VH-VL binders against Uncharacterized protein ycf53 (ycf53). Designs and how they scored, part 3

Target 1, 237 residues: Uncharacterized protein ycf53 (ycf53), of Cyanidium caldarium (Red alga) (o19887)
Amino acid sequence: MNRIRFISLILNLDSCDSNIQEYSRLAYVHDLNKLMDENFVSLLLIILKLAKNSKRLQPTYHNVYLFNLLKSYALSEIDGYVLGHFSRGFVNTLMHYKNAQYETLESLLSANNFFEANKFTQQILLELAGEQSKQRNWMYFTDVHSINHQSVSDLNHLWELYSQGNFGFSIQKRIWISVNKNWKKFWKKIGWINSNSKWLKYPGEFMWAVNAPPGHLPLFNQLRGVYVLEFIFDYYL

## First folded at step 4 (VH-VL; framework fv_amivantamab_arm2)

Design s31 (from a4c with heavy chain E100Y)
Fold by ESMFold2-Fast, scan of step 4:
Parts: structure tokens; C-alpha cells; sequence
Structure s31 (fold): chain C 237 residues (1-237), chain A 121 residues (1-121), chain B 107 residues (1-107)
């Protein structure tokens, strides 16, 4: 890529180009490194801040990835000042999330700490379902009705953006539909059961990395029934 | 108070089958799984397998697949482990233990008292 | 299968001593290791899970550490009721496997 294309990605001007979805993470890093100097890093950060202030910037997994790379290259005082405008997290800042727990979740996701991000996501869902669900550490099938649609959407958006579209309830729903809503085929396709249809041992046998099978994360305990996840797929996504 | 209470000692001949029960109380039975662990005299602990009390899904140690069957009875909050084609090296104390399957990291937080199964001719 | 090796196989100690027991996994298990205490005629008892988390009701003199392949259980000030056999267990993958045990004996 060139510098104009990077600016277009930041501003979402190139979002209609289907080829952007095929631009690999490795190629993205390689191209960014070739174009990188301290002035270009500072320029891109300033452009992100200006686009945010103009209310023209929407998060995409592409610009989320770029922002995280820029953070690793940021060295100057001006870079620190600009990054201060995203102190709550890139996505949290742009989406104006009000839940402070989403800042913690985004921090974990941005660090590729998917194991803790998964645990924290389950904790958030239990709290949203109500006090009784939190105390017993799982949801009764009726408790899912207490979780508002927007909260599920917000959690899904964070997982999708920090996994390059590989994780989230939305990708899980798409895969579930693709196997005609067959639960065993779904679990096998997302890697929750092995080739012998046996459940993987939590947590060690699961893949806590972005290169896991599509839909692998976040986890949801299916051994207490499929109702909650089915409800999320049918009504909240 | 959580309790797991196992059936009494068994003496079996080679080739026979044994079925050990594990009656639970003090918690919601279907919210947990049950693992089975055995210890032969003079040997260490050996995991045999796990069963979900919710839907009956199982996972058995490979060396016991084909000889072991784990089941549950939700109406009595009881788990069962049946071992077939018994050999002398199956002589052991058999334990049931409450297991968290998903999202919990503390394995086997409560155990049954153990059932001695002796296989002799 | 993941093989778990404990060291030493036995240790003799006096009340008040600091005792350490080690456990090595044949492959990386992250932090997914538990420690159990086993006394003759009784069921095993969970002491530590996730390598370093103390189980509710277990005395604070018990502690665990380590990650990857090397793990340690420490008893900071041995009490009479602590004489037992100790087992590590990997909870990383099926089948679950235990170490061979370390017998803690009165000196």
C-alpha cells in the first residue's frame, strides 16, 4: 500500500473496496513498516484525532488494527497527546460506550489476551442478566431476556473488530445458519468439539489466538443447554 | 452442605462388571459434571472420564473406552460408573468428584468417600 | 498424553519446616495445574488450582507457583495435619493426568 490508501482506510473512504477484506495482517504490517517514519506515525494519529472530532470516523477491524500498530510506534510528546484522546480505547471512544467494563474488555482484546477477554465477556453477560445469574455463575434460560439488545451488539462489535472479523456472536450466527442450525455441526465447525464429537477441555484445548477457527470465540457453555445462545442468534443479532 | 456419597465395596471375579453409584446433595445436580478417578493399591491417581449431569455427554480415557459407561439419573441426583470385562489390574478405590466443565478453573472441589472394587479369582 | 513428574518421590520433615514439592509437565500446560492432598482412608482434597489460586478453606501456608512446564507447591510452616501424599494434576487437555505423588513423612 501507499500513504493515500492508509489515509483512506482511516477515513473509511475505501470501505466499499472488497479487496481490502483480503489484505492480510502480515502484508498490512509489512507495508506499514515500509512507509513508517516518525512523521508519518504522528500524521496518521493526528488524522485519526481530526476524523474523530469531525464525527466522520467509524471503527472497522482494519483501522482498529492500524491504530494498535501506531500505538506501538508512538514515541513523541505529540503522539502521547493524540493517544490521550483515545484513552478509553479506540472503539469505546468512537462508539461512546457508557459501560466502564467495555474499556477493560477492549484493553484485553487489544493486547490479544483472548483468554481473559473471554472470561470478562462471560462476567459482563452474567451481570447484565441479573444478580441471580451472577451469583450462580450461569444463566437460567429466562435470564437472557434481561440482557438488552444493544449490550449484546456492543460486545459482539468489540470481538469482531479485534479479531479481524474472525470472532464474535455475529460470525457464530453466520456459521450456525450455514450448517442449517445443526448444533453438533456448528460446534465442530467452530472448534468446540473434536473430530470424535467430544468437548474440548476448557481452557487448555481451546485456541486463544486470532488464527483459531472462525467463530471459535467468545465461548458459551452449551452443556447447560443451547437456549441462551439460540436466543442471542435469533433475537439480538 | 455439598455431599457425594458412593455405594459400598464390591468383590468381583475377572470378566464380571461392576457399577458404582455416586449420590449427590447440597447443590443443583444438573449444573455440574462428575469425573471418575481411581487409585490402584500402591499406585497414583488415574482419571477415567467425565459426564455432564445436564445432557449426559461423556468423555472417557482412551484406555477405558469400550469398557466404561457413565450415566446419570437426574430424578435421584445420582451418577453411575460401570466398568465391564474386569481384570485383576482394575482392583482400585474408585472416586467420583464434582467437576466444573466450562468457565471454572477449580477441578474436583468435592469428592465421594471412595469405593473399593476388588477383582480376584 | 501429558506426563506429570513430581520431585521428590518422598520427603521427611519436622513440624515448622518449609517444604517444597515440584512438578514437571512433559509439554506446556500454561497455568492449568492443580495440587491435591491425599491422606490414607480419605478422598483427595483440592488445595491449589490454576497453578497459584488457593482453594477456599485451605490454610494460607499452602501456596503454588509456576507456569508452562515447571511448578512448585510450598508449605511455609508444616503442621502435624499436613503429613500426606501430594499430587499435581494437569487440567490443560484430555485425558487429565496426575503426577506419581510425593509422600510427606515425619522426620
Amino acid sequence: as target 1 above (237 residues)
Amino acid sequence: QVQLVQSGAEVKKPGASVKVSCETSGYTFTSYGISWVRQAPGHGLEWMGWISAYNGDTNYAQKLQGRVTMTTDTSTSTAYMELRSLRSDDTAVYYCARDYWFGELSPFDYWGQGTLVTVSS
Amino acid sequence: DIQMTQSPSSVSASVGDRVTITCRASQGISSWLAWFQHKPGKAPKLLIYAASSLQSGVPSRFSGSGSGTDFTLTISSLQPEDFATYYCQQANSYPLTFGQGTRLEIK
Scores: ipSAE 0.505, ipTM 0.780, lowest interface PAE 2.5, mean pLDDT 85

Design s37 (from a4c with heavy chain S106P P107Y)
Fold by ESMFold2-Fast, scan of step 4:
Structure s37 (fold): chain C 237 residues (1-237), chain A 121 residues (1-121), chain B 107 residues (1-107)
Amino acid sequence: as target 1 above (237 residues)
Amino acid sequence: QVQLVQSGAEVKKPGASVKVSCETSGYTFTSYGISWVRQAPGHGLEWMGWISAYNGDTNYAQKLQGRVTMTTDTSTSTAYMELRSLRSDDTAVYYCARDEWFGELPYFDYWGQGTLVTVSS
Amino acid sequence: DIQMTQSPSSVSASVGDRVTITCRASQGISSWLAWFQHKPGKAPKLLIYAASSLQSGVPSRFSGSGSGTDFTLTISSLQPEDFATYYCQQANSYPLTFGQGTRLEIK
């Protein structure tokens, strides 16, 4: 691909869905390395700032990934100034999220620290479920009614964007439906149980990387029943 | 106060079965799992397996596969470990310990006092 | 299975001494390691989890460090009640495995 195509992807001007899945991470890195010099990096960052200020920019798998990569190429004082406009996090800034914890979650996800991102997601959910859930450090199924749909949707959006569509409650729901809501087939497909249908040992046997099976993260404790995750699937996504 | 109380010492002949109990108190039984760990005289600690008190899911050490069964009784907040086809090398002190398989931490934070099982002819 | 090896197998020390015990895993276990104290006739007692987190109620003279494959338990100022056998345990993968133990004895 060329520089105009990268600008199009950054600004989400290309609406062809089939192109999004076809363009691999390796192709992204290869093409960026061929086209990136300090002037083009600065240009892309300025374009993002202008699009943000004009309210024309929405986060996508492509522009989230590219923005993170651009940060590693940023060299100039002007680059630093532009990045300052996204200090709360790229997605948090564009979506105007109001919860300060989402900034911390985005920071962890952008660093590919999926283990801490998973723990922090569980902490946010417990806090949203109320003080009783937070005190006992787990969510009783009746507590989930205290969590509003928008909060779960916002958390899901962050996980989807920072995993290029590989992680999130929405991806898990899609897989669950694809196996006709069969819980054991679901757990096996997302890699929570092994070939002998036995649960993986938390945390070491789970895969804390973007190349894990689709829907692998975030985790949810199913050994206390499936109702909370089922409620999230049916009512929040 | 969290407490795990195990059944008393047992003497068995080779080929027999033994069932050890672990009665818990001071916490919500169904919120935790129970692991079983044994120690043969002069040897180190050996993990035998784990059971969820919520749904009864188990995971056993492969070495004991087919000989061990773990169960729970939620009405009495008690976990059980049954070991069949006993051999002399099964002579050990058997411990139950509170665990959380999918939880964050702590690990084995509370233990039963231990049950000596002696297998001899 | 992940093999856990402790060093030394035994150590003799005096009250007030600084004691260090090492544990090595046969493969990477991140920080998923616990330390237990075991006295004859009693159940093991959890001292440290997640390699460096002190269990509630355990004296601050106990500390843990390490990650990956190499871990250390330190007792900064040995007390009479600390003479015991110490075990490391990996919680990274099933089956859970323990070190062979380190016996801490009075000099």
Scores: ipSAE 0.386, ipTM 0.712, lowest interface PAE 3.6, mean pLDDT 84

Design s38 (from a4c with heavy chain P107W Y110P)
Fold by ESMFold2-Fast, scan of step 4:
Structure s38 (fold): chain C 237 residues (1-237), chain A 121 residues (1-121), chain B 107 residues (1-107)
Amino acid sequence: as target 1 above (237 residues)
Amino acid sequence: QVQLVQSGAEVKKPGASVKVSCETSGYTFTSYGISWVRQAPGHGLEWMGWISAYNGDTNYAQKLQGRVTMTTDTSTSTAYMELRSLRSDDTAVYYCARDEWFGELSWFDPWGQGTLVTVSS
Amino acid sequence: DIQMTQSPSSVSASVGDRVTITCRASQGISSWLAWFQHKPGKAPKLLIYAASSLQSGVPSRFSGSGSGTDFTLTISSLQPEDFATYYCQQANSYPLTFGQGTRLEIK
């Protein structure tokens, strides 16, 4: 990949090419390392700041991943200045989220700390479901009605963007539909039960990494039935 | 307030079956699972399996697969463990323990008082 | 299966002593380990969960540490009521497995 293509991807200037969806993280790192000279990283960061100021930049899993790679290469004083404009998190900044918990969630996701990100996502959902759910530490079926649709969408968007489209309630819904809404086939396909249809031991047997099966994360408690997750699939996504 | 109370001691002959009960109180029964653990005389603790009180899903230790069945009765908030084709080496104290699962770490607390099952002759 | 190895198998100590019991997992289990106290004639009692978290109601002289494969239970000042067998248990994967136990004899 050339420098013009990287600029196009980071700014989302063209329609997301289907070929990009299959571009591996290793290939991104390899190509960026090949293109990294003293000024190219600074140039890309400046371009991002300018695009942010124009209010035309939208987050994609491509530019989210690339931005986090650029952060690891940033060494100059100008790089630090530019990164200051994204101090609340790349996605939080671009989407104008007004929830400090989303900043914490984005920090965990950007660090690939999926275990803590999952726990924190569950905590956010309980708080959004209402005071009774928060005090109980679990969501009763009817409590899901208290969560506004935008909040579920925002949480899903963060999980999608930081997993290269591999995680999120939206991917879980697509898989659920693909197996004709059969819960056991769904759980097997996303890796919550093993080949013998036995539930995995939380947390050690789950995969807390981006290369887990599609839809593997975030987890949703099935101990109290499927109704809350079914409601999220049918009404919020 | 949370209590697990098990059925009384049993004496069985080889080849018989035993069914141990674990009656729970002080919490919402269907919100937790129950693990079964046994201890043979002079030996350590051995996990036998787990059952969800919500949907009845089970996971059994491989060496007991085919001989053990775990069930629940929501109307009485009681879990059961049945062990078939008893052998002399099944002589043990059998414990039930409350276990929380899926989305939370599972730690055995509290435990039932234990049920001695003796297999002899 | 994950094998849990405890050492020592038994220890005799005096009241007021500092006692340490170790547990080694055959595979990495992160922090997913619990310690149980088992007194003669009683059911086992949870002391420590998640390797280092003290269960409510358990005296502060008990502490746990470690991660990955190597774990330690410490009793900072042994009391007469601490006579028991202590077991570690991994909660990382099924089947759940216990160490073979450490018998603590205080007299």
Scores: ipSAE 0.584, ipTM 0.813, lowest interface PAE 1.8, mean pLDDT 84

Design s39 (from a4c with heavy chain E100L L105Y)
Fold by ESMFold2-Fast, scan of step 4:
Structure s39 (fold): chain C 237 residues (1-237), chain A 121 residues (1-121), chain B 107 residues (1-107)
Amino acid sequence: as target 1 above (237 residues)
Amino acid sequence: QVQLVQSGAEVKKPGASVKVSCETSGYTFTSYGISWVRQAPGHGLEWMGWISAYNGDTNYAQKLQGRVTMTTDTSTSTAYMELRSLRSDDTAVYYCARDLWFGEYSPFDYWGQGTLVTVSS
Amino acid sequence: DIQMTQSPSSVSASVGDRVTITCRASQGISSWLAWFQHKPGKAPKLLIYAASSLQSGVPSRFSGSGSGTDFTLTISSLQPEDFATYYCQQANSYPLTFGQGTRLEIK
């Protein structure tokens, strides 16, 4: 595929062509690396900035991946200027998030630092649940009612976008529903328990990488009961 | 203040069973697990297994699988470790220790005082 | 099982000396290593967790370093109360395993 078609895929300008979807899934990463050079990097950054300024750019798995890659290739003064328009984070900037903690979370996710991203997500959830949850360092089952719906959605969106759709509460919910809300089957499918139905040892037996089982991250402690995660699945997603 | 208090020393014959208790206070019992660790005279520390105080889930060292049973009693905030078919090499000081399965890594932050189990004829 | 090898098995040092104890894991454990102090007749005491994090109430002369397979515990200025056996423990995976211990003898 040529550069024009590639740009159209990234910006979602083409219609729902099954051949384009197939190409994107099978060849996107391979072909993207072949197309990268100094001039094309600058062009893509300018196009993303123009799309952002016209308020016509929404974050996607492809856009997030591309932006992350472009940062590693950016060499010119104009590249630095353009990247400055996304200094709060690509997704934070496009979604107009107004929370400094989301900027920190996005930074960790963009660096593939899933272990710290998981810890920070737990910290955000505790703070959203209220002062008492934060002080005791865990969420009592009644505290989940204090969490804003939009905040759970925002956190979920960041996890999904930076994992190519492999992680997030929404992914976990889909898997939970697919096993008829059976908690043990759910935990086994997302890799929280082993084949003998024994809980994995936190943190070392969990996979802190994007190739972990779907829904593996973020973690949520089920040894204090399933109520909080069940509430999130039923009411917030 | 967090405290783990274990039952007293025991002398057992080979083939007998021993059950050691670990009564906890000063924290929410069901929010933590309890690991059991032993030390034979002149030897190092050996992990025996772990139990969740929330739901009773266990994970035992393979060497002890089939001989050890760990349980909890939430009403008394007490953990138990029973070891069966005792042999002379089970002579050791047995410790319980508070263990956080999930969350911030800081396991074994509080220990019981130890229980000496002597296996002799 | 992950095997933990400590060296030396014993060390003799004078008050004020710098002492280092090493611990090697048979496979990568990232930073999931703790150090414990064990005195005769007492329960073990957590000194350091996550390879380098000092436990609350532990004197600053104790420090830990390392990642992957090689770890070190350092006592910068040995005190009389530091006489003890020191153990490393991996918390990466089940079963949890300890090193064989290092006996610290104050001259």
Scores: ipSAE 0.451, ipTM 0.729, lowest interface PAE 2.7, mean pLDDT 84

Design s4 (from a4c with heavy chain G33Y)
Fold by ESMFold2-Fast, scan of step 4:
Structure s4 (fold): chain C 237 residues (1-237), chain A 121 residues (1-121), chain B 107 residues (1-107)
Amino acid sequence: as target 1 above (237 residues)
Amino acid sequence: QVQLVQSGAEVKKPGASVKVSCETSGYTFTSYYISWVRQAPGHGLEWMGWISAYNGDTNYAQKLQGRVTMTTDTSTSTAYMELRSLRSDDTAVYYCARDEWFGELSPFDYWGQGTLVTVSS
Amino acid sequence: DIQMTQSPSSVSASVGDRVTITCRASQGISSWLAWFQHKPGKAPKLLIYAASSLQSGVPSRFSGSGSGTDFTLTISSLQPEDFATYYCQQANSYPLTFGQGTRLEIK
């Protein structure tokens, strides 16, 4: 891949074929890192400013990965741009999220701190499910009905965008459907159970990294039944 | 106040079975798991497995697969651990402890007082 | 299975002493290690979890440190009630495994 291809991706000029987008995910990360230098960083920053002003900037995982990578450079232009335009977080700003908890979640995800991001996601879901769920520290199967659709969608979007499309409830749903809604095949495919169909020990045996199996994160406690996750798949996504 | 109270000491012959109970109080029984840990005289602690009080799902130490069965009775908030085909090296104090699979990093926060099981002829 | 090795196996100390107990895992366990105190005729008691987090109600003289494979439990000013056997336990993977124990004895 070359600089023109990355510019096309930023401006949403690339193919709209979702299969092609998924196939290019691994190559995107690899090739982008090879092409980063101070001149290209400066060019990308200008393009991001122009794209934002033209309303062409969409929160795709390509855009999020690029923005997160740019933040790692010690350039004054990047510091000024970030502080002036994206102080609340890249996705939070573009999507106009109003919840301070989503800003904290995005910060954790942008730092690739998936362990704390997972923990915080569970806390948000429990709070959205109501006081009883929060007090017992887990969601009773009927409590999921108290969570509004937009909140689940927003949480899913943050996970999907900060994992190069590898994580999120939407990714989990896709895999679940691909195995004909067979829960054991689903758990095995996303890496929650081992080859002997035994649950992995939380947290040490799970992979807290973007290269984990697709759908590996965020976690959802299945040892108290599948109802909550099934409801999220069927009604919220 | 959280309490786990175990059944009394047992003396068994080799080849027999023993069933130890762990009656809980002071918390929502079905919200936690119960782990079983034993200690043979002069030896260290050994994890045996856990059971979910919510759905009865279990995970047993491989060494004990086929000989151990863990169950719960939600009406009495009691967990049970049955060990079959007893050998002399099963002589130990058996403990139940409150546990959880996900969300908690402070495992085994409350324990039962222990049940001595002696296997002798 | 992950093997946990404690050192020393036994230590003699006096009230007021600073005592250090170490625990080594046979493979990396990140910070997923707990420390337990065990007295004869009593159930084990959780002291430290996640390598360095002090359990509620445990005296501040107890502290834990370490990550990866090497971990330490420190008692900064030994009290009479602290004479016991101490166990480390890895919570990284099943089966959960304990160290062999370190017996803390009166000097």
Scores: ipSAE 0.381, ipTM 0.716, lowest interface PAE 3.5, mean pLDDT 84

Design s43 (from a4c with light chain A50D)
Fold by ESMFold2-Fast, scan of step 4:
Structure s43 (fold): chain C 237 residues (1-237), chain A 121 residues (1-121), chain B 107 residues (1-107)
Amino acid sequence: as target 1 above (237 residues)
Amino acid sequence: QVQLVQSGAEVKKPGASVKVSCETSGYTFTSYGISWVRQAPGHGLEWMGWISAYNGDTNYAQKLQGRVTMTTDTSTSTAYMELRSLRSDDTAVYYCARDEWFGELSPFDYWGQGTLVTVSS
Amino acid sequence: DIQMTQSPSSVSASVGDRVTITCRASQGISSWLAWFQHKPGKAPKLLIYDASSLQSGVPSRFSGSGSGTDFTLTISSLQPEDFATYYCQQANSYPLTFGQGTRLEIK
């Protein structure tokens, strides 16, 4: 890939390859290393700033992944740019989220700390469900009706973007529908039960990495019923 | 207020089966799982398996697979553990314990009093 | 299966002593370790979960520490009621496994 194509993907000007596959991740790392010099980095930072300020930059699997990768490159001018323009997080800034919890979640996701991101997501959902859910440390099906639709959408969007489309409630819903809403087949496809249909031991047997099965994260406790997750699938997504 | 009460001691011959009960009270039965743990005389604790009181899903220790069956009765808030084809080395005190499968709460926070099963000729 | 090894297998101590019991996992278990106290004729009692979290109602003289493969249970000032066998248990993966136990006896 050349510089024009690379910029096009970052800015989402070309919808041809909207998803980053595993092989595409390796290709992007290779291309970034090949194209990376002082002049190109400076150009990218200018383009991102202009696109952000013009309201034309939307978060995508491509630009979230590549921005995160760019931050990991050992270039001091990138650190300055991030602090000046994206201190609240890339997605939080572009989507205009004004919730400190979403900033914390994005920080965890951008660091590939999926274990803590999962715990924090559950904490946010319990707090949104109300005082009784928070005291019990789980949701009854009546509690889920208290959660704001936009909050579930925002949480899902963060998980989806930082997993290159591999994680999120929306991905879980798609898989659930693909197995005709059969819960056991769903759990098996997303890797919550093993090949013998036995529940994995939380947390050690779950895969806390982006290469886990599609829909593996975020987790949702089914031991106390499937209704809450079913409601999220049917009414919030 | 949370309480797990087990059935009484049993004496069995080799080849027989035993079914131990664990009646629970003081919490929502279907919100937790039940693990079964045994201790042979002079030996340490051994986990036998786990059952969900919500949907009846089980996970058994490999060495007991095919000989053990765990069940629940939601109407009586009772868990059961049946061990078949008893051998002398199955002589042990059998415990049930409340188990949190997925949550952040303490696991095995309440235990039954234990049931002594003696297998002898 | 994850093997749990405790040391020492037994320890003799006097009331007022500081006692430390160790537990080693054959592979990494993060902080997913619990400690239980077991007295003859009684059910085991949960003391510590998640390596260092004190169970409600357990005296503050009990504390746990460690992560990964190496864990410790400490009793800061031994009391008469503390003479018992102590077990560690990994809760990282199935099957759940216990250490062989450490018998704490009066000196």
Scores: ipSAE 0.467, ipTM 0.748, lowest interface PAE 2.7, mean pLDDT 83

Design s44 (from a4c with light chain A50Y)
Fold by ESMFold2-Fast, scan of step 4:
Structure s44 (fold): chain C 237 residues (1-237), chain A 121 residues (1-121), chain B 107 residues (1-107)
Amino acid sequence: as target 1 above (237 residues)
Amino acid sequence: QVQLVQSGAEVKKPGASVKVSCETSGYTFTSYGISWVRQAPGHGLEWMGWISAYNGDTNYAQKLQGRVTMTTDTSTSTAYMELRSLRSDDTAVYYCARDEWFGELSPFDYWGQGTLVTVSS
Amino acid sequence: DIQMTQSPSSVSASVGDRVTITCRASQGISSWLAWFQHKPGKAPKLLIYYASSLQSGVPSRFSGSGSGTDFTLTISSLQPEDFATYYCQQANSYPLTFGQGTRLEIK
């Protein structure tokens, strides 16, 4: 892949057969890192400044990854601030609700603090399920009906955007369907059970990193039965 | 202030039916399930079944399937357990208990005081 | 059905003693085990849930441990109010099943 083609994909400038959404996550990360140097960073910053008032920049995990990568270079305070603003703007475009909880979650995810992000996601779900779930410090299966679909969608978008497309409820649902809704095969594919079909012990045996198996995060605590997760897959995603 | 209050003791003849009530207060009734557990004199605890106060879904112990019916009345926050075709070995204290089936919750965290059902000829 | 077996069936102890009660499941139940205290004329009382989680309001002298098939309830320093029958209960699979009970008696 070359720099001009990459820029075309990021800015959605051409109706070519290539679509950034069809680009493999691993291939995208590999190719982008191969192209990144001080000269390309400078070029991208100029182009992004020119495109900042354009609807060409799409709120995808590809662009979130790009903006986070750019911030890792030795940038001026102004450039870093501008890139942070774009990244937050992408999140805000996809989020239906704006509140301090989602801002906190975004901050944790952008820092790759997946352990605390997972705990915080569970706290948000409990609050959305209602006062009784929050007071119990866990969601009873009937409480899942109280959660509105936009809130679940918002949580899913944050996890997907900040995991290079590797995490989120939508990723988990896709894997679940791919194994014909077989729960044991699903749990094995996302790495919740080991090769002997034994559940991993929370938190130490789980992988709190972006290179974990697809769909590994976020967790639902070890549930007896699968009603809550099945309901989320069928009705909120 | 969570409280489960059961109906009073019953004496029944073999072949009769008994219906025990469990009136709840101090929490949102429809957010929990109710399990029924019995204890025959000189024996241990035996689980009979579970009912959801939200949608009325039930799960009964296989040994009692066909003889037991569990229902709820959300307007009075009351659960009911009816046992039919009573036998002498159904003589027991019957308990209702608040049940939380999924997640890390305190299962059977609050219990009714118990209802003695005596089956005698 | 998952069979729960408690050991011992009865134990005699003095105030201040450390008491250990064991529960074994006929198949793996992960950590889906609770412990209950039952006194004559009263309803059972939840002590421990999820194998090792202490129920709110229960004295810290009570503790639970184990996973899979073997579980233990420990009372670190027995008090007069602790003389009762104790039951384990698995919550892994329907039907729910209890152990036969362990009667804790004063010696």
Scores: ipSAE 0.000, ipTM 0.419, lowest interface PAE 12.6, mean pLDDT 78

